# VH-VL binders against f1miw6, part 12

Target 1, 251 residues: f1miw6
Amino acid sequence: MPHFAKPLLRNIITRNLFNSIKKKQCLQYLQTLRTLQYDGFTTVYFGETDIPESLVTGEDFSDGYYMPTPTWCVVHAGGSQGWVPWKYRMFLRDELCIKQEDNLFFEFCDVVKKAYGKCAIVVKERRRQDATRPKEGKETEAQAHVPSVVNLTSVTCCPEVAKSYGHKLLTLPSPYNYLNPLDSAWSSLKWFIINNRKEFCLQSVDGVYSYQYILFSDLISKGIERINLSKWRTITTKVRRWENYYLGKLS

## First folded at step 4 (VH-VL)

Design v3 (framework fv_bermekimab)
Fold by ESMFold2-Fast, scan of step 4:
Structure v3 (fold): chain C 251 residues (1-251), chain A 122 residues (1-122), chain B 107 residues (1-107)
Amino acid sequence: as target 1 above (251 residues)
Amino acid sequence: QVQLVESGGGVVQPGRSLRLSCTASGFTFSNYGMHWVRQAPGKGLEWVAVISYDGSNKYYAESVKGRFTISRDNSKNILFLQMDSLRLEDTAVYYCARDLYSYGYTDYFDYWGQGTLVTFSS
Amino acid sequence: DIQMTQSPSSVSASVGDRVTITCRASQDISSWLAWYQQKPGKAPKLLIYDASSLQSGVPSRFSGSGSGSDFTLTISSLQPEDFATYYCQQYDSYPLTFGGGTKVEHK
């Protein structure tokens, strides 16, 4: 057995590699991605992460007497070229259905076409919340009648829009998150926030929405800038090693 | 049969430039990441630079960053290392080396060239 | 940078001996380590990758072990063609770094 990543190997065994449907989807994804890369497509990973205000302020609102803090959704894209030369976006989760920008993915496709030419744009598979639960041999009657919850996405990524700019849109199968370098970038951002949030806390005495937005934007921008080209190369190199492992294991 | 043949080494003066080439044959060059590794006479191996299979991604050792440029011509199966602002400490045999798997960054090398010597006039 | 320390720097051995070479990384590199053999005047040859995987065509007397920060290359029964210099290399992160080398020489 591989000794080089015991936690990842355990995840592969329990959730990913030995699920035959997901194994086939992963192999198809990797073969398609490699074919596009061979054909000159630049790979960019497009996605989002949630940053609760409590992560920034360090406040604990688990007490029933306090309201949960607002959650900010950060949208960005990157790859072996670093972050794409596109301004990252921030949205309040509670306002996404009201204030989503319908043209954002069009703008993104135009920017990366101008920067890189044709791209293979990788996004995570969308899932209903109930689909992530452990599989039971027999479904309960109660589960069959529970309304399905669809994970909210901040930006609608349309294959036809990508194609109109010369791009290909690929869906990374869940649960193969370790094949997404953007998840590592998001972890680095959150660690930067945790380690530097005291600067934010010292500046925020009496919170006003616009002041908080400005401070959060500044902290997040600094964290994103710390994930430089060198760090992206390290992250994407590790992803490529896992892709090669999977291609050897699955084919 | 896989072959990598380096050329372009020679005697240079400090501060000058030199371009090394590595001609590949026996495999689909455009599918593989390529590296330069150097070895000073009587010393150990030192990694210099990498270039992805399509030429879009590059990384350099700190000692050569800003002075050396790695590039490739996939239509001719040739890898280049442009060496500017050469220093005495750049004296070495320069090897080109191939990544193990197509389309990936394994960053360990199954095939190496025989090397080309870069040295300095006293 | 990740520093790779090899020990010993040289070892005197006879044909049939068991030879052990160690390599220590300055930080956890998981199993992202390769071993190379280099004969005088020749390019290096890959022996082992992913700490313990034997490269195709390499004799079974060569084996690698270890994970994290401590790694070992073992030659179970030294042959005449094995007198060479051996290098470890980490590929956890850029820049890629090599150990200082271990010369296996005749006693």
Scores: ipSAE 0.000, ipTM 0.407, lowest interface PAE 15.3, mean pLDDT 77

Design v4 (framework fv_bermekimab)
Fold by ESMFold2-Fast, scan of step 4:
Structure v4 (fold): chain C 251 residues (1-251), chain A 122 residues (1-122), chain B 107 residues (1-107)
Amino acid sequence: as target 1 above (251 residues)
Amino acid sequence: QVQLVESGGGVVQPGRSLRLSCTASGFTFSNYGMHWVRQAPGKGLEWVAVISYDGSNKYYAESVKGRFTISRDNSKNILFLQMDSLRLEDTAVYYCAKSEYDYGFEYYFDYWGQGTLVTFSS
Amino acid sequence: DIQMTQSPSSVSASVGDRVTITCRASQSISDYLAWYQQKPGKAPKLLIYDASSLQSGVPSRFSGSGSGSDFTLTISSLQPEDFATYYCQQAYSFPYTFGGGTKVEHK
């Protein structure tokens, strides 16, 4: 005889509350994004990725202890229309990224307004421990204890600045980072680096390779160029399919 | 490098239950969606189920919906398929398969396990 | 459900031959189509994804084409290791579905 029984749920208050909040945030994000898209806003995903020098030189960057290697931060934005027509930025984490000016986001907002008109600018929700910034002593620890510890990006993105250009700034909740097509673009860039880094080293006598000079910017630029409009369309279409699935499930 | 090892298959009686396991290594298991795909002896491939990287989203083929449950333990890098109310038509080699993209792009299967056979007595 | 019709069911070929396998979806699936190779007693291997993208490590003699509802896998010059069964798979919507398979066998 077939029997049907209702499953019993474990009631873990802290975990269930966190999950409920994140599901609600995701639903609000998706509903807001779709409303903006229907109102004619162009969706652009703004973010960053870190490229350790060990990834470029071919040293083991996983498992095993070594001295911290310099890390490059690449900042760019894209969407269904491809990479935005804005010069991507590349900063060395050790010093340059910490000292960058807030005017960068003003310039970005102006460029995408000129290219696309009003935009829905999507940034990833970041936690302090997920940030690629170096540890900054007691100031960093004090910031980590603030109830609103969510960092949008290493580049300061101000909602009021976006609004002054006619844009809307949206934050994608952290458990749903896979709804960000920019993460797929970054994965493709890192894959390109791993497979092409040998072309950017000097070969020493006796077949020993020397990394005396690495054209970081050239390697990165070529990798970014390989992520063309067709690839962006494919990636954003896949994201939209998952967004539609979640809208149906969470509504 | 990437390895997927299935276990839990065997000879079962109709109406009974079985739990299949798939142990993953060589990649960051918690970043990838996982699938179960089956193949009846001498027949083609049939997609069974998918689970997202964080376990929050699942989907099933109509033939198994309500009878099978996909789950995962990211702390142990193990994928599960709980198979209830087993029928003769469930006879197949069951493959564990990894999604090609990380973080919710569960479209295609870039790595597969060796498969585990589920058969019925008499 | 999206039905995937694959043809032919089998093809007899010799080393060096050009082999084409077709796959038709019951509705438009854009480019959400993959091709897999399966040898007897082994798990399938991904060859082509997104209709035309060659998977890393797969020989360039394999190519995929098509969009919408009609798709083709081509092996430009068949090698001894290519005798296998080939499957198409749609990933446009759940449930995911496979074609019935095409066995490429020796003449």
Scores: ipSAE 0.005, ipTM 0.423, lowest interface PAE 12.6, mean pLDDT 77

Design w1 (framework fv_acimtamig)
Fold by ESMFold2-Fast, scan of step 4:
Order: C-alpha cells, then structure tokens, then sequence
Structure w1 (fold): chain C 251 residues (1-251), chain A 122 residues (1-122), chain B 106 residues (1-106)
C-alpha cells in the first residue's frame, strides 16, 4: 500500500469502497434491466434537465441591478421508440417545487401503460446535493425533519405508483451516466438552443414579455422535435454498446 | 395481512399428476412474481419455477422442464402448480413464495405459503 | 450449473457469535438472500440483498458478501435462533439455493 499522508490515504480508501459498491449496483441494474427487456418490458428513460434563461437569451443586463436568471426544468422521457407520446413539461424551479402535489408521475405511468404496456422506467439516482441547488450542498435540520423538503427539488417517482400500473422503476447508479440515453438527448437539446437561439431571442421591451416567453417555449419545442425516432435509435444503440462494455468489465 | 394459503396435503401413486394451489390475499396479486419451491424430507430447498401473474409468463428450472406447468387465475388471486409423471422422489413439501417486481427477478422471497405435503408411494 | 456451498452444520454457545458461510464463484457480484427455517415451519426471510434486514428481524442478524464468500452473522445467539439457514441467488437463468446449514445452539 502507498505511504501517503493520513488525509490523502483516508480519501483513497473511501473512494475505493465507494467504487466497489457502485460497481455492484451497476451490475445489478444491468442484469435487472436485461431480464425485464426479455420479459417484454419497454425501456423508458424518465428525467429532467435545467435550462437557464441565459442559455436561451445569451445576454445579461448592462445597466441596473443584475437579477439571477430564472431556470426552467424540462421533464420528458424517451427510449428506442423515440420520445414517449406524452407532452413534455416545463416549470420554473419554484413552480416545480410547489407542483409536487400534482401527481405528475401518476399521469406519466398511465400514458406509457396505454402506449407501450408494461415499462421498465429508468431514473437517475438522487444525490443528497441537488445539482440544481449547488450553493446548498448539505441538508439542514429543518430539511431532515421535513421529508417534503427533500422531494421539492425534482419530480417524485414512487416505485409503488409504477407497480400499480404494472411498471418497474429502476434507479441508474451514479457515476454510470453513459448508460442514460436521455442525457445525450438533453445535450443535443442544449446544443440546438445555443446554435438557434438568435432566431427566437427578443430584446426585453415593455409590453412584449408574454411574446418573449412564447418564443422561448417554441425554441425548446423545436429542439425536442429535432431529436426524432432515428436519433433516439442511434443514441440507444450507443448506450447498448456501453452496457455491453460494462457487463463485460463488471461481471 | 399479506398471506399465501396453499391447498391441503395429498397422497399420490407413481405416474399420477399433482395440482397444488396457492391463494394470495392482502396485496395486489398482479404486482408480484410467484415462485414454487420444494423440499424433500430432510433435504434442502429446490426452486421449481416462477410465474408472472400479470401476463401469465412462466420460467421453469431445467430439472422440471417438460413435466411442470404453472398457471394463475387473476379473478381468485390463485396460482397453480401441476407436476406430472410423479415418482417416489417427488415426495416433498411444496411451497409457494412471492417476490417483488422491485429489481426484476433478483428480489428475495419475502412471503411464503404454509407448504403442501405431497407423498408419492406405491 | 451455478453452485452455492454451505457447511452442513455450525455449533455455537448461547450468547456467542455464529457465522454461516455461503461459497460461490464471484458470489460478491451477486445479490445474496438468507432464509431461516425452523423444524416443521416455512422458510422466513432474514437477510436480503447481502446485508438488509426485513422488518421484524432482530439486529443480531447481519450479512456480508465479497469475493467468493457471503456470510450470515448472528451475534448474541439465542436458543430460538436454532434452525436451518439457506443462502440464495439469481444467476440470470435460475434461482440457486445453498444446501443449508443446521445451526445448533448448545
């Protein structure tokens, strides 16, 4: 064993244990997913991405007091069959928090059951630190004693709700993000936004605020539409190759 | 209040067929897999097969392939296991057991029936 | 064709720690479940997914799984723990049980 300083050695040991646990979780995830696919389950990747308005506008205030840019949470799902036949949702982060009571996941499970039958719904493993709240990396005592606060940062996907529709909910362990085709779809969406935002960007003018948001929504919709069935098949084929690589490495 | 209740003990002759039932209650029948496991006197546990009550799909252990059949009746929340061409070696306690959908086929058998003693003798 | 190997019996004095092994090639990559069976009774799940306890199972029961050996550990063993113990895995084609270990508390 290398002779390091005590803090460095402790960090190496912790990282090695974490990697061992995650390797086992990944192998179990892959074996479960393949078993469900052979049992006739349709694989659907469900998730969200954050689109700050600054990504769409590409601009900042030159005068006055700078305000934080609003961040939109886009929720959708897809797989080898393309995007699910369910209208993607888009919420301000604040609105997403309050809309946890709207039981969005119940509606989603019903829609995909009618479209595909039984589904293997894949979601990302949640971390204590929410990627959308990087300034707050720790739970407060209030958050620990109020379970609802923990659920306010993302759409809640309940395994019991999935099971009630005949679905199976699977959690993809971090750090195996290459096994999530939805992340590739989100990257394509953001690349589309960056390269096409000039067509939809309007100067902020008194009385045109609603029109500006109509154009913002249209840009997002066009970006999602460009990720068609053919692109989804390409993305999922790439994921399948990564799955085969990890199965060979981990088993 | 989750229960699996099996049919009563049976005595069979070699060459006959066996049909054991397992009635589920206290949960949603179609949300869990059902397994059949047997145990010969003084021996260990031996897995026989699995049925998905939702679609009726089955998978059997190689040793029982061709002489075991598993079926279900969703209206009565009951699973059946039929074993044909009985031999004296089939004398065993037959258990039904459920597993969750939570991790596909990898889930543990969390609830077991009381067992059905089947004696095969001449 | 995957095989799980358990010792036929393990003896322990009351209050001592009992360990029951389950050997399998690369078993550390499998999820191991453990069942307790008292004479004349149905099996009862005591450990699932290597180390988790079902509701109602005493904290005396714990499990581990690494390399080629999974282990069920019973600390402060009591007379009521006397039973046969079985390990079990899914190998992607079938469910495999170990041969069982008779725990005797003397």
Amino acid sequence: as target 1 above (251 residues)
Amino acid sequence: QVQLVQSGAEVKKPGESLKVSCKASGYTFTNYYMHWVRQAPGQGLEWMGIINPSGGSTSYAQKFQGRVTMTRDTSTSTVYMELSSLRSEDTAVYYCARSEYSYGYEDAFDIWGQGTLVTVSS
Amino acid sequence: SYVLTQPSSVSVAPGQTATISCGGHNIGSYSVHWYQQRPGQSPVLVIYYDSDRPSGIPERFSGSNSGNTATLTISGTQAMDEADYYCQVWDSSTYVFGGGTKLTVL
Scores: ipSAE 0.000, ipTM 0.405, lowest interface PAE 16.5, mean pLDDT 78

Design w2 (framework fv_acimtamig)
Fold by ESMFold2-Fast, scan of step 4:
Structure w2 (fold): chain C 251 residues (1-251), chain A 122 residues (1-122), chain B 106 residues (1-106)
Amino acid sequence: as target 1 above (251 residues)
Amino acid sequence: QVQLVQSGAEVKKPGESLKVSCKASGYTFTNYYMHWVRQAPGQGLEWMGIINPSGGETSYAQKFQGRVTMTRDTSTSTVYMELSSLRSEDTAVYYCARSEYSYGYEDAFDIWGQGTLVTVSS
Amino acid sequence: SYVLTQPSSVSVAPGQTATISCGGHNIGSKYVHWYQQRPGQSPVLVIYDDSDRPSGIPERFSGSNSGNTATLTISGTQAMDEADYYCQVWDSSTYVFGGGTKLTVL
């Protein structure tokens, strides 16, 4: 999938040891995922996306002027059966960071257990923004397999919690984010917002957008609803073709 | 069925520019990176650069930076490599080769074009 | 600049095992690919990711990569295996090829 790839320049500085270890992590991830699917686990991709308010308003501060934009974190999950039957969550980034919503993942595990039975829950690998990549020869395979990054997400996904419901928590290595169909769903949501934001914004007589007649969440909800079962099946089919390709190439 | 077909042999004079084409068929053009690799007579393989056919992003080997330009045309599934300010040392067979569309860039070159012989002589 | 070192030539009798080395600093931390080039032909991928074979490549071809040396091994060497062999890695911002090894089967 071309549009999921990062530009070449951004990846040029990636260290070879890091890349080699990530390839091996990806192979292990895919082999584990296939085994779980064979054993009857339902695959569910759990994650979040950031939606800045400027994406809705269309405001641009790039003209030599900078101001922080309030950013909303949307948390949801889905797979080949569509969005999970769990109400998506939406939090202002500041509030989510402060609260560290641990109970959210407990509730999620319970809901998908009741809906699907045992699940293979896939989350993305995330590193702290202040962390630097290990230099060549500094990171070992054992160190690379440490799942410390899971606790650095805005929603804590505890392996022990997943296990208590009969689930398995899997971490997808960061260079292979396009193996996560949820990222396609998020891209579709953001494209919907950009192309439909004017329909939901009321511009005052002073030329200022009025939010009092729309709910930010209403636009988000409509965008999520547009990613129906048919779209999810298309997205997951594309991901499965890439998974099959990598399994043949990496193993 | 997967094929990379390159343009025909060329004879150039020092100071001129070279433009070689590589036409892809049998796969989704934008799902794979394309590389250019050259080989001087009796010498080894030398990597020149990479292009992402999807976005047109490029990265060139330091030795060729400033002289090489890679472009693509998605409507014809064709990649181009242009090398300027030709010298006699640029006499070589020029190959295009594809690699997996991977964020790590460490993937092998699995399919190669037939090569284009370029002779630079006065 | 990262450098891969290969012997310029290797000679084996038909049916014997040929080994071609590829030396590089901490090469075991990288994925090594091997290409076969017969005279007048384009390179052909024979081993990728240290030890894996593409579809259509005979089982007599195998690879390994550890420490500072990667090795291409050809068991039961045949006349048709006579070619130049190149190792290759990606290193930070570039792709590096070894100098090539001419395999002679006599």
Scores: ipSAE 0.005, ipTM 0.425, lowest interface PAE 13.0, mean pLDDT 78

Design w3 (framework fv_acimtamig)
Fold by ESMFold2-Fast, scan of step 4:
Structure w3 (fold): chain C 251 residues (1-251), chain A 122 residues (1-122), chain B 106 residues (1-106)
Amino acid sequence: as target 1 above (251 residues)
Amino acid sequence: QVQLVQSGAEVKKPGESLKVSCKASGYTFTNYYMHWVRQAPGQGLEWMGIINPSGGSTSYAQKFQGRVTMTRDTSTSTVYMELSSLRSEDTAVYYCAREPLYGDYVSYFDYWGQGTLVTVSS
Amino acid sequence: SYVLTQPSSVSVAPGQTATISCGGHNIGSYSVHWYQQRPGQSPVLVIYYDSDRPSGIPERFSGSNSGNTATLTISGTQAMDEADYYCQVWDSSTYVFGGGTKLTVL
């Protein structure tokens, strides 16, 4: 039997306003996406997911304390045509040593242009809690709320770069994450890892370099491969039904 | 906290028009869709249409197209449903029902009005 | 137009499990919502998104949805559960209700 506090009331009011703004952004996103699809653009969803090594090893933390577990960021893209014919990337999340690859998004844009022609590239909106808060200056305040450049934690996605290859970059507003079929693909990948991690065997041939990364990347690769064209078609069909719902309701 | 309060029961004659109201309270009126659903005596639920209180845009079930009109008044947080050219088969309980517009959960009716009984005598 | 099919009535003894079906072509690819309506009262949402329960709905209510059939399950059925139950989906521009099932607790 909780009490209703003043901070909770303010948070509810703020969320309602934020959700109203996001509703308008979602309508704009959907109208733009449909226009591009009509104009012959191929839709590709580009994003990332975090896979902690403890998910692979099945470590038990019942002691109440734990050793730091490395977390890997997997970057890939897909759509109704399946996974894009681009080599997925995997980066170790290390706040002190993370290096962005200057040319990764350039390479991605070139690959999908060669495979599909012009594409509508959809990325998820930047999470506010992960963002640097704006300075108290009024102009920086507006820029922080509506960024012109979309940064995944591991990859910088520049609209101008996409345009130079004939693509359009679209941002899917939060909280409409279920309009992103990649989230379902990532869930399938993590389910595959959990159910196949018992076969994760450590083999050392000469000790010249870590063999664990090779085995880990092999497991990830196999999981990605199991999310075949049929699964992608099922996932994207469900997303399309949600899109039609919102387009019919918001217009 | 959330409440939908409908206007009282009505008795109409064939050929007349009906106007039912639904007053919303306890939430931000323009952030949720409002629907009208009717139920004839001893029958199931029948969807009539939807209104977006923010812009006033509407969409009606094909069966009611041309006979039904949905409007809203944002100053009073009230939705209206007008049904013209009444027939005896329009005798029913008319419900307003709220649908979430945003977030992870949509397409269901989370709160319903108490219903308005409309009797069309012939 | 998309059609949802429910049995007109289901009878169960108190304390037993009641199962109410909702048939639709490829309904497993839709999100199914369930409403309870007691005589003379407004419908009440009891299950949304196939299997989720709103706050205040007893744990004995559960749902599932796969293939061509969605199911509402009421375990340990009580006299107070006696009501009409409706399944509902959204299909493109329309909201479709099943015909309703009258649950009788004998």
Scores: ipSAE 0.000, ipTM 0.409, lowest interface PAE 14.8, mean pLDDT 77

Design w4 (framework fv_acimtamig)
Fold by ESMFold2-Fast, scan of step 4:
Structure w4 (fold): chain C 251 residues (1-251), chain A 122 residues (1-122), chain B 106 residues (1-106)
Amino acid sequence: as target 1 above (251 residues)
Amino acid sequence: QVQLVQSGAEVKKPGESLKVSCKASGYTFTNYWMHWVRQAPGQGLEWMGIINPSGGSTSYAQKFQGRVTMTRDTSTSTVYMELSSLRSEDTAVYYCARDLYSYGYEDYFDYWGQGTLVTVSS
Amino acid sequence: SYVLTQPSSVSVAPGQTATISCGGHNIGSYSVHWYQQRPGQSPVLVIYYDSDRPSGIPERFSGSNSGNTATLTISGTQAMDEADYYCQVWDSSTYVFGGGTKLTVL
């Protein structure tokens, strides 16, 4: 029977995965996460995804022309216990506010402490705000959507704030973003949008922004609800297997 | 409307090479990964490999490593699968199939091409 | 390499419930997807992520996945449901298909 693990992994994942500095950071991340899990910390993945309006309206750029569209940022968190019992947030990308970001992380830490006790909070490595290209190369293969999507944490996540609630904040290195189960949840959300966006288009009334926003918010909420506890457990188990593979490979 | 349209049936001799095309329409070509899956007569589905149309990166099943090459042309929204050193055992229907790009959790095939029958006989 | 095991064939009378199994070590920890293939036609996705149905797939189709067995269930089976059914998972290294099950309605 053929063995596919090492050649398949290398061919799909960018060369950045084997950068020596990032390998050491990933190993440290994995060892720290496992220690915290064994010490009774609940793992929660906190992050965001971008929903361009073209994904919702179904506009197709099959003419080959790239046209910028407004993009909405959705912020949520989840793990093996499902979505965190915290109301997800949604912002228009160009209207994100720093003070709002700081307030949200404090609220988030309080909510997960009440729900789960001490948590290991995993966030993605943040890129520079004005970066148009991946700084260390080969990351364009991880981006899908028009306009180009950057997987950044829109909320300011301070280690000191997390610690004040008894949590530990962990940063997942950018080349290893597939170790974040939240990205699978976001893909499920986007699939739901694609399959149900015709309802939005048929019901939307031109020139009535508030009504369109309500329909859009409803579509997003329904999509999030589709990712139930069973799916989260399946997704996190897949991530655990990738983590075991990397611990073996990097150790 | 999403469509994947493949090139027509081919008859090849052992030792020749095969090149099948799959033209995508009805969606943004670079936002979804594309798989190639084959099916020998009366047999099951066998995964061959995957290509990212955006960056051109590929991953192949070990069984086909060294014989298969996947490429794309973004100007025509077309992916290609080339298989060399053909044997009679390569007689199969070859399918392209779209994968929802899940930021590293590519899982399932939502749309399939109509298939291309390739017969390899001496 | 991870292996998925399906029965080669399943036969049911019209209107009865058909059950197609997909066996794999700890498969309940994987996401299982199911495809229907009628003779001479391309596969069609009928269930994804264990139990979800794509738009256009009848409510008669349902799925479950626990322990070492994933199951595709077709209630009120009709002649049009005659096809080969394939389960599929991603095993963190490759894409694995089951051997396929031929469903006969008679």
Scores: ipSAE 0.006, ipTM 0.444, lowest interface PAE 13.8, mean pLDDT 78

Design w5 (framework fv_acimtamig)
Fold by ESMFold2-Fast, scan of step 4:
Structure w5 (fold): chain C 251 residues (1-251), chain A 122 residues (1-122), chain B 106 residues (1-106)
Amino acid sequence: as target 1 above (251 residues)
Amino acid sequence: QVQLVQSGAEVKKPGESLKVSCKASGYTFTNYYMHWVRQAPGQGLEWMGIINPYGGSTSYAQKFQGRVTMTRDTSTSTVYMELSSLRSEDTAVYYCARSEYDYGFVDAFDIWGQGTLVTVSS
Amino acid sequence: SYVLTQPSSVSVAPGQTATISCGGHNIGSYSVHWYQQRPGQSPVLVIYYDSDRPSGIPERFSGSNSGNTATLTISGTQAMDEADYYCQVWDSSTYVFGGGTKLTVL
C-alpha cells in the first residue's frame, strides 16, 4: 500500500466530508435519545475496555525476551444512576471466541429492566469496511467476504433482544466518544490501576498464575468501586452539557 | 503537567528564515492537533496554520501559503514552524497551541506555549 | 473570508458586569471560543463552545451565541480581569480570530 494512502482520512478536506456524515448521525442519535428520555427511558451506557496485564504488573521482559502481554476485556454498564446492578464480566481476549456466553445480553436486559424499567441502551458504533465485491459466478468462502470490522464489545447486543424487554438499543457514532460517559469511567479505572498496581506487583515464585489472576480481579473490582455514584453524576453532567451544545448547533 | 515549551527569542534580518520549536509534554502528542498563531506588537492574534502530529499533515492560512512550513518529530514530541523570506512586518510573538483531535467537533486551543519573540530588522 | 468584529475597548467599574460582543454573519451557527490575554502573557482559554468554562475559570465568566452576535459576559468584574479578549471560530478550513477587545477596569 502507498504510504500516503493511510493519512488521507486525516486530511482536513476528507475529514470535513466524513464529519458531515457523522454530524447527521450524531444529530439523529441525540434527537432519538432525548425523545426516549422524555418518554421515561433510563439511559445506560454499555461497553468494554481492554486491560493488558502489563498495565497491571508494570513489568517488561528486558532480558532480550519479549512475550505479548495477555489482555483482559472488562464489560460493564453505567449511567447517572452509577454502575448498573449487574455483575461485570472479564474475558481473556485469547479465549473470547471459545468462551462465549450466548445469553449474556439477555441477562443484562433482564437485570436493567428489573432495576430501572425501560432503558435506552447506548453502545459504541462498530467500525465497518466492506470487502471487495466478488466476481459473479465464482464461489466465495465466508472468510473472503467478511467485512473488515472493529467490534467494540465482546457481547453481541441484539436490538430484537433489547426490544423484547421494552428497551431501545442506540448506537453512538464512533467519532463522538466524549458523548459516552463510560469512556471516562474506563479512563478512571486505568488511572486507578496505574496508581495502585503495586498491590499486584508479585515476585514470581513457582507457577503462580492463578494467584496473580485472583489479585488482578480484586484490583479491577476495587477500581470499579472507586467510580462511585458521585463520580458518575459528574461524568454524565459533563456529557449532558456537550449533548445540549451539539443539539443546539446541529438542529 | 501538560505544557508546551517554545524555543528562545530570535533576531533576524529581512530575507532570512525563521525556525521556532514547541516541545509538548504531559499528554499523548499524537492525539492533539498543534497550531501556530502570531501576534505583532500591539496587534491581535493571527492564525498561521495547523499540523496533525500523527501523520504530519498540514494546512496553512492563505496569507502564509508558500512561506510557512510546519513539521514534527514524534520521538521528541516537538513541532516546528519555519517562516521564510522574512520582512519587518513579520516581527511578532509566535505561539504554539494545541486543540483536541475530535472528528465532529470544532476544538478550542486549550494549552498555549509561552511565545517566542521574533524581531526582524535591517 | 469570514470576519469577526469586536469593539476595540470596553470599560467597567469594579464589581459591575462587563459584556464583550463578537459580531459575525450567522455566528450563532458557529462554535465560538474566547481567550483572555494579559500584557506580556500567553492567551488563556476562558470559554469554549459558546458557553462552557474550562476547569479553573471562575463562574463569573459566561458566554452566549445566537443570530449574528456572540457575547462574553463577566459578572462582578475584578481588577485581575483587565486584559485583551479575543473571540475565535472555525470556518470550514481556517481559524478566524476577532480583532480583540481591551477590557479596562477602573
Scores: ipSAE 0.000, ipTM 0.416, lowest interface PAE 15.4, mean pLDDT 77

